# VH-VL binders against p61151: the designs that were tried, part 3

Target 1, 198 residues: p61151
Amino acid sequence: MKKFARFIGIDDGYFVRNVHKKTKLIGAITKHTILDGVLSREITIDGDDVSEKIIDMIKNSNHYYQIRGIILYGITFAGFNIADVELIYKNLGLPIIIVMERPPKDIFYKAIEKYKPNGIELIKKAGPIYKTKTPFGYTYYQVYGIDKDTASNIINNLAIVSKIPEPARVAHMIARGVTKGDSSKPRAGGDSNPGPAG
Below, E stands for the ipSAE of ESMFold2; O stands for the ipSAE of OpenDDE; V2 stands for 0.75 times the mean of E and O plus 0.25 times the DockQ between their complexes.

## First folded at step 1 (VH-VL)

Design re13 (framework fv_reozalimab_arm2)
Fold by ESMFold2-Fast, scan of step 1:
Order: C-alpha cells, then structure tokens, then sequence
Structure re13 (fold): chain C 198 residues (1-198), chain A 125 residues (1-125), chain B 110 residues (1-110)
C-alpha cells in the first residue's frame, strides 16, 4: 500500500449501561500514522444506529474524498450496537477492515442471539475472522470490500506502536479521553478479562 | 461505590436445596456480570457460574450443571444462586462477586473486582 | 484438581522479593488475561492484578504481574507482614467456557 494513504479508524467512548443512554463515536483520520482529522457523533448504547452514524459522519466530512478505507475497532459499539458492514460499504464505497485483539467468545454470541435477534446476521456479513502476525503479536480481523491479504498488509503497515493499526488506536484514545477524561489507559482488546468496569 | 450484601448463614439437610441472595447497591447492577464462587473449608476458590443481568444470560461451570441455577432480579438489584441435591461436600462459604465489563464489546466479564461478604452453607444430618 | 497449577506454599521475610507462579495451557492463560486475587484469613478475596499486569486503584506498586506463553507470575517486592495471605491466579478458559482458578498458594511472612 501507499505510505501516505488516508484511513479512518472508528471506536466508541466510555459508557456504563443503565447510567448512560448514549456515548461518543469517534473517527480518527490518519495520513499513514499522522493524525489529520477527528470526526464525532453520538450513538445509542445497545441501540441500532451505529451504521447510520458512521455513514453520516464520513459522508458529510471534508475528508471523505481523501479516505481510502475504514478500520473499525471491533464490529460492536456501545455494547451491542452492531455495524452493518454491507450497508456502510454500499453507502460509502470504502473497504472496511474490522480489527480485534482476540476473537469473540461463545457466551458473547449467545447474548447477541437472545438480546439482539438480527445481530448474528450482521456479524455474518463481515465474514470469517482471519489473523495476521505483527511485530506486536497477532491481530484478528474481518474484511468487507477488500481481500484478506491486502487488509493484512494495511494492518501491518499501520501497526507501528501496537498490534492495533494506528487509525483505530488513535480513535480509541480520543474516544476514551472525551468520554472518561483520561485517554492514557488503552482499551483492553477482544473478549478476555480487560479490567474492572467503572 | 458498589457494594454486594449477601443473605445469612444456612444449615441444610442432605438432599435439600439452598438459595443464597446477593443484593447490589447503586443502580449499576445490570452493567456487570455477577459470579458465584465457593470455597470449602481449607480448600481453594471454585467458580460456579455467572449471570449477565441485562441479558438474563447465565453460564455454569461443568461440575455444577444440572444442580445450580443463577438468576437475577433487575428491579431489586439482586442476584440469586440456588444449589439443589445438597451433599456434605457442598459445605462451603459462597461468595457473589461483580465482574468487569469488556469495554471493547460492552460484554460483562467474570474477572471480579467487588466481592460480597460470603454466606456460610453447612450441609449436615 | 485445579485447572491452573500453583505451588501450595511459599515464604519470605520482610523486605524480600517473592515470586508466585501459575501454569496453564493455550486455552486459558495462553489466550486470555490473567487475574490475581489476594485472600486474607477470614475475608473475601480481593482483586490484586487484572489484565496480566494492571493494578486496581489502591493496590501498592510493589505488586506486579507478568505473563509469558501459558504461564503467569505475581511478584511482591518489599514484602510486608500484611502480605501474609493466600494468592490465586485465574483466567477464562476457552475450552471449558468458564472462569478457572489456580489451587492457591499460602504465602507465609516469617
């Protein structure tokens, strides 16, 4: 891939269920690893609006025509607000890479089946989970509108300080900072025990 | 600060059932998994299972499947653990504990940061 | 028998550094975060370390965690008398779809 291509990383902010109704959705646009812009919207905790908000955020941005792809930090946002990668791709024409520190656990899928009837189908649209070896360990990922090998190259090109590609890492830091007040603690990835809630 | 308060000690006969309660304060009950962990006299910690109150989803350790039922009442911020077909080997202190929420997925986890005081259950004839 | 293996006992003197080991497999420690719990006599366990190496607020910096492959370690530097307790490692186990504890270690401060 081209060294100075622009990508947007997307992550959600801090929230506590039954305390908060909404949290921030942050898009961080990087030119390679250099932050070039920040976009924000609000999304509903355990809602169904994240796909709409991603589309609205990018499409109405001055950066839209410069962006070459979308990197989602996971497929779920604000709890079980699940990204519809097909809808996002159809509306924006941009390839999507979903990155995770670890693949989801069985108990997670069981909760989606009970709580969010259409959630499993949304996850299925993102296809199989792949992994790629970075200098910082394995990054797990899914792709839509781009082949897995090209996505692997993009992840490795942008994984310069951690196994999470820089646009998504920066989006995480900003999202945490504006919603919790401290961006210095990185979000624990995937489905392991990430730390005390609160 | 969230606090977990458990029901009082129980003495039960073999073959009976026991139901222990765990009441959370602060109205953040549904945000966390609630786990049940027991400890027999002089023995280590043993995870029995947990529940995610917002989804009503319970998961049980294989050893206890078929004998344990974990439930939650969100309106009273109370979790329950019921253990049936009691044996003398079930004599233990039973703890409830709050799990973390995985912030990347919103999924509650079973690593435990807040613990109840424990409930002693004695099974004797 | 415990899924995670810990030595049954360890001892140290005040000011010493002690290390507590925990051995697992690819389905637990190898794939998931490790937690460490401290249990003082007659009390409920307390979370000491989460996410392999992070300390909750209020836990002294002389406690540290580490993980390599399928094994984890808890290090206690500048050992104090109040550190005399049982210590447990724990992790989620993918194959069991459950949370598992080590057998626990009794740390005696001489």
Amino acid sequence: as target 1 above (198 residues)
Amino acid sequence: QVQLVQSGAEVKKPGSSVKVSCKASGGTFSDYAISWVRQAPGQGLEWMGGIIPIFGTANYAQKFQGRVTITADKSTSTAYMELSSLRSEDTAVYYCARGYEDTSTGWPYYGMDVWGQGTTVTVSS
Amino acid sequence: QSVLTQPPSASGTPGQRVTISCSGSSSNIGSNYVNWYQQLPGTAPKLLIYSNNQRPSGVPDRFSGSKSGTSASLAISGLQSEDEADYYCAAWDDSLSGYVFGGGIKLTVL
Scores: ipSAE 0.000, ipTM 0.459, lowest interface PAE 14.2, mean pLDDT 84

Design re15 (framework fv_reozalimab_arm2)
Fold by ESMFold2-Fast, scan of step 1:
Structure re15 (fold): chain C 198 residues (1-198), chain A 122 residues (1-122), chain B 110 residues (1-110)
Amino acid sequence: as target 1 above (198 residues)
Amino acid sequence: QVQLVQSGAEVKKPGSSVKVSCKASGGTFSDYAISWVRQAPGQGLEWMGGIIPIFGTANYAQKFQGRVTITADKSTSTAYMELSSLRSEDTAVYYCARLDYGGDSYYYMDVWGQGTTVTVSS
Amino acid sequence: QSVLTQPPSASGTPGQRVTISCSGSSSNIGSNYVNWYQQLPGTAPKLLIYSNNQRPSGVPDRFSGSKSGTSASLAISGLQSEDEADYYCAAWDDSLSGYVFGGGIKLTVL
């Protein structure tokens, strides 16, 4: 893939369970590491609509033709709203890379098994978790529609400020900034968040 | 709106066990974690552990590991904290509290039970 | 004793601004959000501030929180007699894998 190819990073916004029913879904399009566009939709907290909203957001944008791949900041959004990477790939024809700061803990899989009827099946579609060493530490990732070595190269080419590739990092910052008024957060620590952080 | 109602005061002998209940009413039990926090007379707050009912997972503070057991019964919307091998220094008010654990900004206790006084004396 | 450090007592007069400090380490305040709880005499604690600086519905805007490095502070402007209470800071601790509290501060309104 070309060094300056466009990618879209996707992440969800801030929400409070039982206060909010929906939160923002942000797509940040970068040309290499330079922000080129921002897309937004709303998704349902603990719902089943994130795959549909990702497809709709990308397919109906003027950027679709230019995008070479999708980088998801985790596979779960707005709680346990789980991306169906097979459905997304089938509808958009774009490779998908799921990035995570840490691999999910056992509690995450137990929560999915108990809370979300088809959740384990959706997670299995994303395949094995790999890791790649960046200058900023190990990034954990899954792939769909692209081989793991090409994905590793893409992650390393786009990890210029942190171990999270820029499209996903920028999407995260925008999503948090727009929904809670501040994109900053404390230094990452061990978080007991039941959903995996991207 | 959401209320946590705890069982009544207990007087126990050293070496025995106590089991305190915490019943959620007026809201969703399964969407939140339930934590247990104690306060000895004239002292500060001390976290003992918590449970996430939908996950069936309990986590305990190191100080209480091996003596505390936290469980939940989703059918009755009730969480329990059992503390064994009681000592006089376990005399305290025991609180249950709802912990919001979802999202980047959470891990705070927004609804508290009224407290259960446990006295350990011979 | 407590994992987070707070002064044991503070006082102020009605109308003044009072600041309550909380000190921790890189494994707790330095890496995680800080929450503040108010405990009126003879009652259960109440959530006053969450996630460093957020107010629950019903908490007056004269209460505010902030965090810098491994320390946090609670500011109470326009102090009132009903603010006389114990105040606790709290945060998750990565090294202990658990929730930790400050020792608490007794605020007296003179």
Scores: ipSAE 0.000, ipTM 0.447, lowest interface PAE 15.3, mean pLDDT 84

## First folded at step 2 (VH-VL; framework fv_reozalimab_arm2)

Design re02a (at its last look DockQ between E and O 0.07; V2 from the best seeds 0.00; counts 0 for: pae E 7.6 > 2, placed apart)
Fold by ESMFold2, look of step 2:
Structure re02a (fold): chain C 198 residues (1-198), chain A 124 residues (1-124), chain B 110 residues (1-110)
Amino acid sequence: as target 1 above (198 residues)
Amino acid sequence: QVQLVQSGAEVKKPGSSVKVSCKASGGTFSSYAISWVRQAPGQGLEWMGGIIPIFGTANYAQKFQGRVTITADKSTSTAYMELSSLRSEDTAVYYCAREGDYEYGSGYYGMDVWGQGTTVTVSS
Amino acid sequence: QSVLTQPPSASGTPGQRVTISCSGSSSNIGSNYVNWYQQLPGTAPKLLIYSNNQRPSGVPDRFSGSKSGTSASLAISGLQSEDEADYYCAAWDDSLSGYVFGGGIKLTVL
């Protein structure tokens, strides 16, 4: 019997800009699709600390040497806190898959260009956005340190309830639950999930 | 719907340059990649390079590095390809093409919208 | 000499199933998605298949794509006279840092 590798899904919690200065960053560790651990840190809304917090969370966990990959729910966290996939990969040696329900809209890139110095350069490090078909619709993804076909297979193996792989889906639920009190409520922003914000 | 309209046919002498424009309409421009592909008479398709306008940095096929310049003007939704030091073997139809129905990428999702082509004839 | 190898021509008769091959390497087809383009005589190319096996809206379901290892295939079932065209495979190549097309296959419907 093959022992399934662990994956960690990463997402941020609910926040109100101009009210909160920080929100939660949640890591959900699964063995295949079964939740096996939960990690948390705080990150700065519109800050620059998400990459270091991801590195710290994983490197200091009991599961570090068993984790085979990182699944980020979008490349941006807590607004304009943008993951530096190159930095994360260099420090952890773990493949990164960035998943999203929809491709980013043009307005997202324009907002990053306008409001976040050097933000486009960070997004560029994550490379092209690919699409893979799941039983639940198309999942959009980017990769770092892993080839696209292998990532597509991982997404399809882990997307059992939603087109979002279970580690990232559970991280999302926990992040919303602990910051808003109800994991079913939509994120702020005028629709349910407007893009790589999470 | 998205449409790409290219500048008209050109006749050039060897050693000169040509600049072809590609104007996008009916859709988003800044986050979509624009590629340039040429086809010599009776020959196959050849990728020359591309650009994602919001990133501003173009990628070039090795064969054209140093002779081709690809730029984009986000305010007019227009991409440009300039090929310098023209030779007779540069006689071809030059196409611009937009990549995929994704707003972010550099050719991995295919070219779903093509311009009408611009014939460039290099006549000695 | 194309990085992606296609035979230069193929032929078939109406109603036949024809398979068009494309051979590459681990740095292109093996690691990247394959796209297919159709070019009718005197026209711009048209996207026929993207991401190995996905069909854009408006492309008939008698066209299908597949990928195995470093090779890709385009299958055309129920061959029709209007399928007479040039067909190109394409993929990103990691080692060349560029997009590559096959040499093209001229399909003749007899």
Scores: ipSAE 0.035, ipTM 0.618, lowest interface PAE 7.6, mean pLDDT 86
Fold by OpenDDE, look of step 2:
Structure re02a (fold): chain C 198 residues (1-198), chain A 124 residues (1-124), chain B 110 residues (1-110)
Amino acid sequence: as target 1 above (198 residues)
Amino acid sequence: QVQLVQSGAEVKKPGSSVKVSCKASGGTFSSYAISWVRQAPGQGLEWMGGIIPIFGTANYAQKFQGRVTITADKSTSTAYMELSSLRSEDTAVYYCAREGDYEYGSGYYGMDVWGQGTTVTVSS
Amino acid sequence: QSVLTQPPSASGTPGQRVTISCSGSSSNIGSNYVNWYQQLPGTAPKLLIYSNNQRPSGVPDRFSGSKSGTSASLAISGLQSEDEADYYCAAWDDSLSGYVFGGGIKLTVL
């Protein structure tokens, strides 16, 4: 991939589980430091529709054919709404990079294993967790439809102001800003936590 | 403070069914796993299954698979455990317990709140 | 017949340090967090230790948990009369896809 290709970062918004049934799904299309577009959908808290919404969001975008890859800020959205990277890839044909600030804790996997049907299977599709050293620290990541070394290069190339690639960072900011009212407020347990955040 | 209040004692005949309720108050319900654990007289603790109300689907111990049904009503913050085809060996105290919050980052996985227990006696 | 193995009984005198063992396998203790529960006579169990070595609020620091390999241990320092109870270790078992308890140990304070 070219150095300044367009990528879409995807993240979810703030929610209170006992209050909200849905939250925002935000896609931020960036070319290096340039924000070219913002997409949005709603996803169900702890639901199973995030993959569908990602596909719908991107396929129906005027920017679809300009995008060269998807950067997910974690694999779970709106709690335990887990992205099916295989399904997304098959539908969109775009490589997927899942980025995290840190690996998930064991408790996350165990919770999914116990109580989220097919959750572990979905997570396993994302493959192993790798790490790459950015100027801002280690970024942990998973890949689908792209080799880990290329993904590492993409992450490093797009780690402009933080260890989170710019598309995902911007998506996060927008999502949090419009739902919580302040993009600087982190998710419960950290911005990179793949589990329910509240 | 968070409490789990269970339904009252039950006396059942073999072959019948029992449904025990567990109502949560004083805290969140949907985001916690509710587990059911029983204890026969003079015996140890035995996990039967659990449910995260928001998910609606339960996980069961293999021993009870097909005979136990665990449900949750989010609107009333109540979990239920129904055990069918009762046998004398099902005589026990049945507990519901909140198995901690599954929130990522909590770092714990334990049943931190317990109901008072429901005695179920199965006798001819 | 419990998946996790505990000795049936233990005893100690006030002020003594006692250790309760819990033996499992790679599919439970070996790969999952261990929790400990205290059950006083005639009462519901109480969470004593979670995540191998963490204490819930209200649990004295004289209670400590540890895990190594497929075994876990609960240590009680400065044993007190009120510590007389049954203690259960517990963990998720990946192979059984279920939560499993030890057989429980009755701790007597002499």
Scores: ipSAE 0.019, ipTM 0.556, lowest interface PAE 7.1, mean pLDDT 89
ESMFold2 (binder alone), look of step 2: mean pLDDT 89; pTM 0.928

Design re02b (at its last look DockQ between E and O 0.09; V2 from the best seeds 0.00; counts 0 for: pae E 12.3 > 2, placed apart)
Fold by ESMFold2, look of step 2:
Structure re02b (fold): chain C 198 residues (1-198), chain A 124 residues (1-124), chain B 110 residues (1-110)
Amino acid sequence: as target 1 above (198 residues)
Amino acid sequence: QVQLVQSGAEVKKPGSSVKVSCKASGGTFSSYAISWVRQAPGQGLEWMGGIIPIFGTANYAQKFQGRVTITADKSTSTAYMELSSLRSEDTAVYYCAREGDYEWGSGYYGMDVWGQGTTVTVSS
Amino acid sequence: QSVLTQPPSASGTPGQRVTISCSGSSSNIGSNTVNWYQQLPGTAPKLLIYSNNQRPSGVPDRFSGSKSGTSASLAISGLQSEDEADYYCAAWDDSLSGVVFGGGIKLTVL
């Protein structure tokens, strides 16, 4: 059996809406829980390019054929740049697990309805939200290209200091560190999911 | 405040179907779950299924799978439950209920707002 | 019958404390929060307790809930005549992928 499976965690960096046009997209590749590589791209704040950037980042990496799965820190990036899990899966052949500390509130969905109409179709592709118990509380997740019980086992194997699995947690820290200069003070719910604009 | 108003009582023949409506007023509709619960005369509560209107995703209790269809119309803030191939055992009061602070298919808070109930009688 | 087990009835006298039990399994109460509903005769159910021990606005603090392992309890202190009703526990069941209710318990205030 493979001694340590590789996963890539993905999150976006800090930005100020109406000031910045783009922010960083960070991929953190781990062997189990040990950081093995970092990938970077830029994405458009409230844009539509995150899926293409994820695909390009992974396909052109030295680790592509060693990665066993993608762990997304939420389905939205840089505000309302929404990942298309179907497109990503079709292009990479890798299962996708979307992790969250808490389910989105009603205000989040209202904002998508109002300001990103095609975004609801992308959210529906990610299916229902499940939960799994970890030593750090319940982690909420969605799956694409993998059954929910296998995903739960992966989350529990990789959640060692937080209910967020290490690849996603490390991607978050790096993304904040490179865009704000200090990763020690992440916003709850992440900078990439700011809630409704109005 | 959210209020749920259901369609009126119905008398149906065995083998037919019934469609009960549940209209929400006040507060949010599309991103919260609407559950359907029935209660036969003198008996307990039985969950039939629910829907999250923004996603159009319905979830059904195994007992009713294949006979129940739950839908929602966001433009009218109305959920629907249709039960087919009716039997006399389906005689019951049918309730709709909103799941309190339920978002994105996660663990339920509980059904914090209930409709008044719709009596469905199935008899020859 | 019901996935969650409740005694069929309970009774008490005004001013006393009554505890109503609900027994489940690891797939429901053991893994998910418990809700409690009160149903007065001829009316729709009303949420009494959510998330194991939280009270919605307007529910008196003499109603309290607790959960231990695969079991849950509803306690009613300072029992009143108006508390005569049916009481249901409910939880999400992971194996059945749905909400399960207890069979209900008829509380009589003597």
Scores: ipSAE 0.006, ipTM 0.481, lowest interface PAE 12.3, mean pLDDT 84
Fold by OpenDDE, look of step 2:
Structure re02b (fold): chain C 198 residues (1-198), chain A 124 residues (1-124), chain B 110 residues (1-110)
Amino acid sequence: as target 1 above (198 residues)
Amino acid sequence: QVQLVQSGAEVKKPGSSVKVSCKASGGTFSSYAISWVRQAPGQGLEWMGGIIPIFGTANYAQKFQGRVTITADKSTSTAYMELSSLRSEDTAVYYCAREGDYEWGSGYYGMDVWGQGTTVTVSS
Amino acid sequence: QSVLTQPPSASGTPGQRVTISCSGSSSNIGSNTVNWYQQLPGTAPKLLIYSNNQRPSGVPDRFSGSKSGTSASLAISGLQSEDEADYYCAAWDDSLSGVVFGGGIKLTVL
């Protein structure tokens, strides 16, 4: 892999259940510390459209062919809108790295298993959770379309100011900033999301 | 405090249907799973199914699949359990119970709040 | 007949320590957390222990839970007359995709 390849980080915006029906899906295209582009869509809270929106967002972007991989900030978006990594990969041909600050709690899986049709199957597509030590702590991650060691290297190379790779971190900041008004506020999904708590 | 209040006792004929309601008050509703558990006279607890209101989809025990329907109305914070094709062996106390906050993923998913129970008697 | 197996009855005298067992399999207790419920006569069940060993607010510390392998145990120290009740263990079962209960144990305080 070339040095300082472009990656797109993807995260969701702030939302309040029973108030909002949709929230923002943000893609941040970065080359190392450089933000080259920002993509945006809306996704349905607890819906099933995040994969479609990711595909649409990237495929229809002028940056599509400059991107070398996708970094998802968790596998769930807008609550329990679960990304289909297989579908995304098949459509875009880009390797996917799912990053987390910590593994999801048991209740997260139980909720999906109990009440989200095909949710567990979608999660299983992401494979096992690995961890890699960055200068900022352990980053947990899953991979699709790329080997775990290469992904580990990518994570470490892009963990510039935090244990979350820069593309995902920036996507998070933008998403939270434009929807909540402050990127430092906790994520709406709390601990049920495999992404960061705040 | 958080309470679950269930509808009153029912007496039904075999082959009929019963619909029990469970209204939540004093707390959040949408992000908690509402489970239905029944208990036949002198018998143990039996899980029938559950629903997270915000998701709208229910999970059912295999034993009751196709015969039970669990729904939730977020606007009224009320969950419902409808059991069809009633049999004498369906005579039991039916409980609704709140299970865990799945929005926050606290890891707390025991049934911490229970309704008072609804007695359903099926007799010819 | 219950997926989780509990002895049908147990007894103890006030002040004693009583242990209630719950045995399951790899698809339930082996892979999921165990909850315990107390049911006093003529009342709805009450959550006593969740996540194997956690006590909800209001539950005395004389109640404790543990899990090992495919088995769980509820221990009641300093047994009191008010502890006379039925106790149920419960867990999610991966194979059944549902909550399973033990058969319940009737605890008598002599």
Scores: ipSAE 0.022, ipTM 0.571, lowest interface PAE 7.2, mean pLDDT 89
ESMFold2 (binder alone), look of step 2: mean pLDDT 89; pTM 0.930

## First folded at step 4 (VH-VL; framework fv_reozalimab_arm2)

Design b1 (at its last look DockQ between E and O 0.13; V2 from the best seeds 0.00; counts 0 for: pae E 10.1 > 2, placed apart)
Fold by ESMFold2, look of step 4:
Structure b1 (fold): chain C 198 residues (1-198), chain A 124 residues (1-124), chain B 110 residues (1-110)
Amino acid sequence: as target 1 above (198 residues)
Amino acid sequence: QVQLVQSGAEVKKPGSSVKVSCKASGGTFSSYAISWVRQAPGQGLEWMGGIIPIFDTANYAQKFQGRVTITADKSTSTAYMELSSLRSEDTAVYYCAREGDYEYGSGYSGMDVWGQGTTVTVSS
Amino acid sequence: QSVLTQPPSASGTPGQRVTISCSGSSSNIGSDYVNWYQQLPGTAPKLLIYSNNERPSGVPDRFSGSKSGTSASLAISGLQSEDEADYYCAAWDDSLSGYVFGGGIKLTVL
């Protein structure tokens, strides 16, 4: 990938389910690893509008024709608002890389199969999970509209502070900062597998 | 801490319907499955169906398809199970139970919180 | 008859180890997580083991679960009188599109 290519990282903000109806969707545009712009929209908690909001946010930005790829921090946003990578790709013509610190557990996939048939196709469109070694550990990723080896190179060029590439990492920090006031808090909806009650 | 409180016992005639409520307190109601499990006197556990409240459609066990309706009201954190065309063999304790956290990046399985049970007696 | 097969009863004396079996098929135990529930008389079931072999907080480590192929086992070491209860295995069955339970096993502590 070119030394000065722009990428947009996307993540959602803090929310309390059953209290908030919406939260922020943040796009962080970097030129290589240097923050070059920030875009925002609102998305519906547990809704179905994240794909359209991503498309609208990017297509109507001054940066659209300079962006070479989209880096999603996970495929789910604001709870069960699931990104449709096929729809996003068709509308924007931009390759998509989905990054994760850990692979989802089998029980996550089985739960979607059991209880959300309208969402299962969206999960399947994101394809298999790959991993790549960074100086900060393994980063897990999926791709759409780009081959896995090219995506691995992009991740490694952009993962300079953590195993999460800078566009997604900065989007995460901004999203938490503007919705909770403290970017160091974990994102809503959990990154860990909590144990059941005893 | 999550608790499930069910509506009280019912005595019903054959051919009628019963609707049992299950009110959740604590936790995030929308992200869990609420399952319904029944147990006839002296018998084992039988899954009837379940719902994750943010989805439109419940999932039903084949045995009960067509007789059971499971719904959820997110605004009151309450799930409902209605069983129609009751027969004497439907006499049982009906439990609701919370199962799983299905949000991305989090998950476990098992029905870890149970309601106290609702006794439904179907007799002439 | 239940989709998952458990023997109807088991017994042991305090301090012994007992093993409770659960037999299923490739459409349930062979492809999905097994959970175990303990039920004291007149009460709701309580989750004892989840995800084949994990214990919820508050469940003693003398309870352990395992699975191999289409079969699962619950082992109780150091048996105590308070362990007298009914025990159920459960799993999702993808052929039936639903949870299935074993018939339950009454454990008697002599």
Scores: ipSAE 0.006, ipTM 0.557, lowest interface PAE 10.1, mean pLDDT 85
Fold by OpenDDE, look of step 4:
Structure b1 (fold): chain C 198 residues (1-198), chain A 124 residues (1-124), chain B 110 residues (1-110)
Amino acid sequence: as target 1 above (198 residues)
Amino acid sequence: QVQLVQSGAEVKKPGSSVKVSCKASGGTFSSYAISWVRQAPGQGLEWMGGIIPIFDTANYAQKFQGRVTITADKSTSTAYMELSSLRSEDTAVYYCAREGDYEYGSGYSGMDVWGQGTTVTVSS
Amino acid sequence: QSVLTQPPSASGTPGQRVTISCSGSSSNIGSDYVNWYQQLPGTAPKLLIYSNNERPSGVPDRFSGSKSGTSASLAISGLQSEDEADYYCAAWDDSLSGYVFGGGIKLTVL
């Protein structure tokens, strides 16, 4: 995959449970360092609508046929609204790379089992967690509809200023900026909501 | 600013139980893991267990399994640690700490907020 | 008896660079991020480094962390008198399904 290919990064916005019922879902379409478009929807906190919203968001985009892959910033959005990668792939025909700063802890899986009856099954669809060494550290990732080695190359090619591929990084920044008012990386002890560091 | 405020010092007899509270303020409570860590006099830090309040699920270190109970009250943003069958070796300062985020792929990011500690003394 | 192994003590003079080591295994440091905590005498621990090499707000850049394989290291450059404290490394252990600490190292500033 060449550096000039378009990818869409997807991440969710800031929210506070018991205050917000929904948050933003942001898609950032990038060509290497170029931001070509921004898409947005709303998703339900701890709901089951993120897959539908991702599909709707991308299908109705003017850039749909120019996108070569989806980079999800994690498989869970708005808490434990879990993406169905199989459903998304079947509908869009785009390979999916899930990127993470670190692998989930087992306690998180236990929590998912308790709170989301089908949550573990959805997560299992994403397959095993791999890791690739970027100039900025290890990036953990899962794949659907693409081989892990190609995905590793894509991650490395798009790890421009951090270990998070640019499409996902930009999506995160936008999501945080428009929902919290600040797109900066969360500070230890200063953030009141769980989320990726960016 | 997020703060954790713990209950006061306790003096207990062997065989009794102690319940320490940890109240969170200035931020969200339910979406973080609250861990309990103790430190015996002149010793190192020891993780006891933790809870994610939103799910009411707790995990424990093997050493304390069956003797410690960690709970959380979301309505008051308070976590509790109850240790039963107290022994002299349980004399320590007990800390609660907020341990990172729990979003998939971000996980624990260190215990970034700590309570002031609760001294529990077990003596006959 | 700590799952993570640290030397019991270290020392340095003001202005020196000091390195504190932490040794683990594939089930903790080898597979997870390492955090470092500073504990001043008579105080609660403070998060010093998270995610191997990230600094919380308020932590000077003279503190840095690194990780390689199953080992981690905390480096303190420009050592100052106020750095005299106990330092603990920590990580999640997948085999134990729990958070584990090093035994702690007492850093003395001479």
Scores: ipSAE 0.021, ipTM 0.616, lowest interface PAE 5.5, mean pLDDT 88
ESMFold2 (binder alone), look of step 4: mean pLDDT 89; pTM 0.929

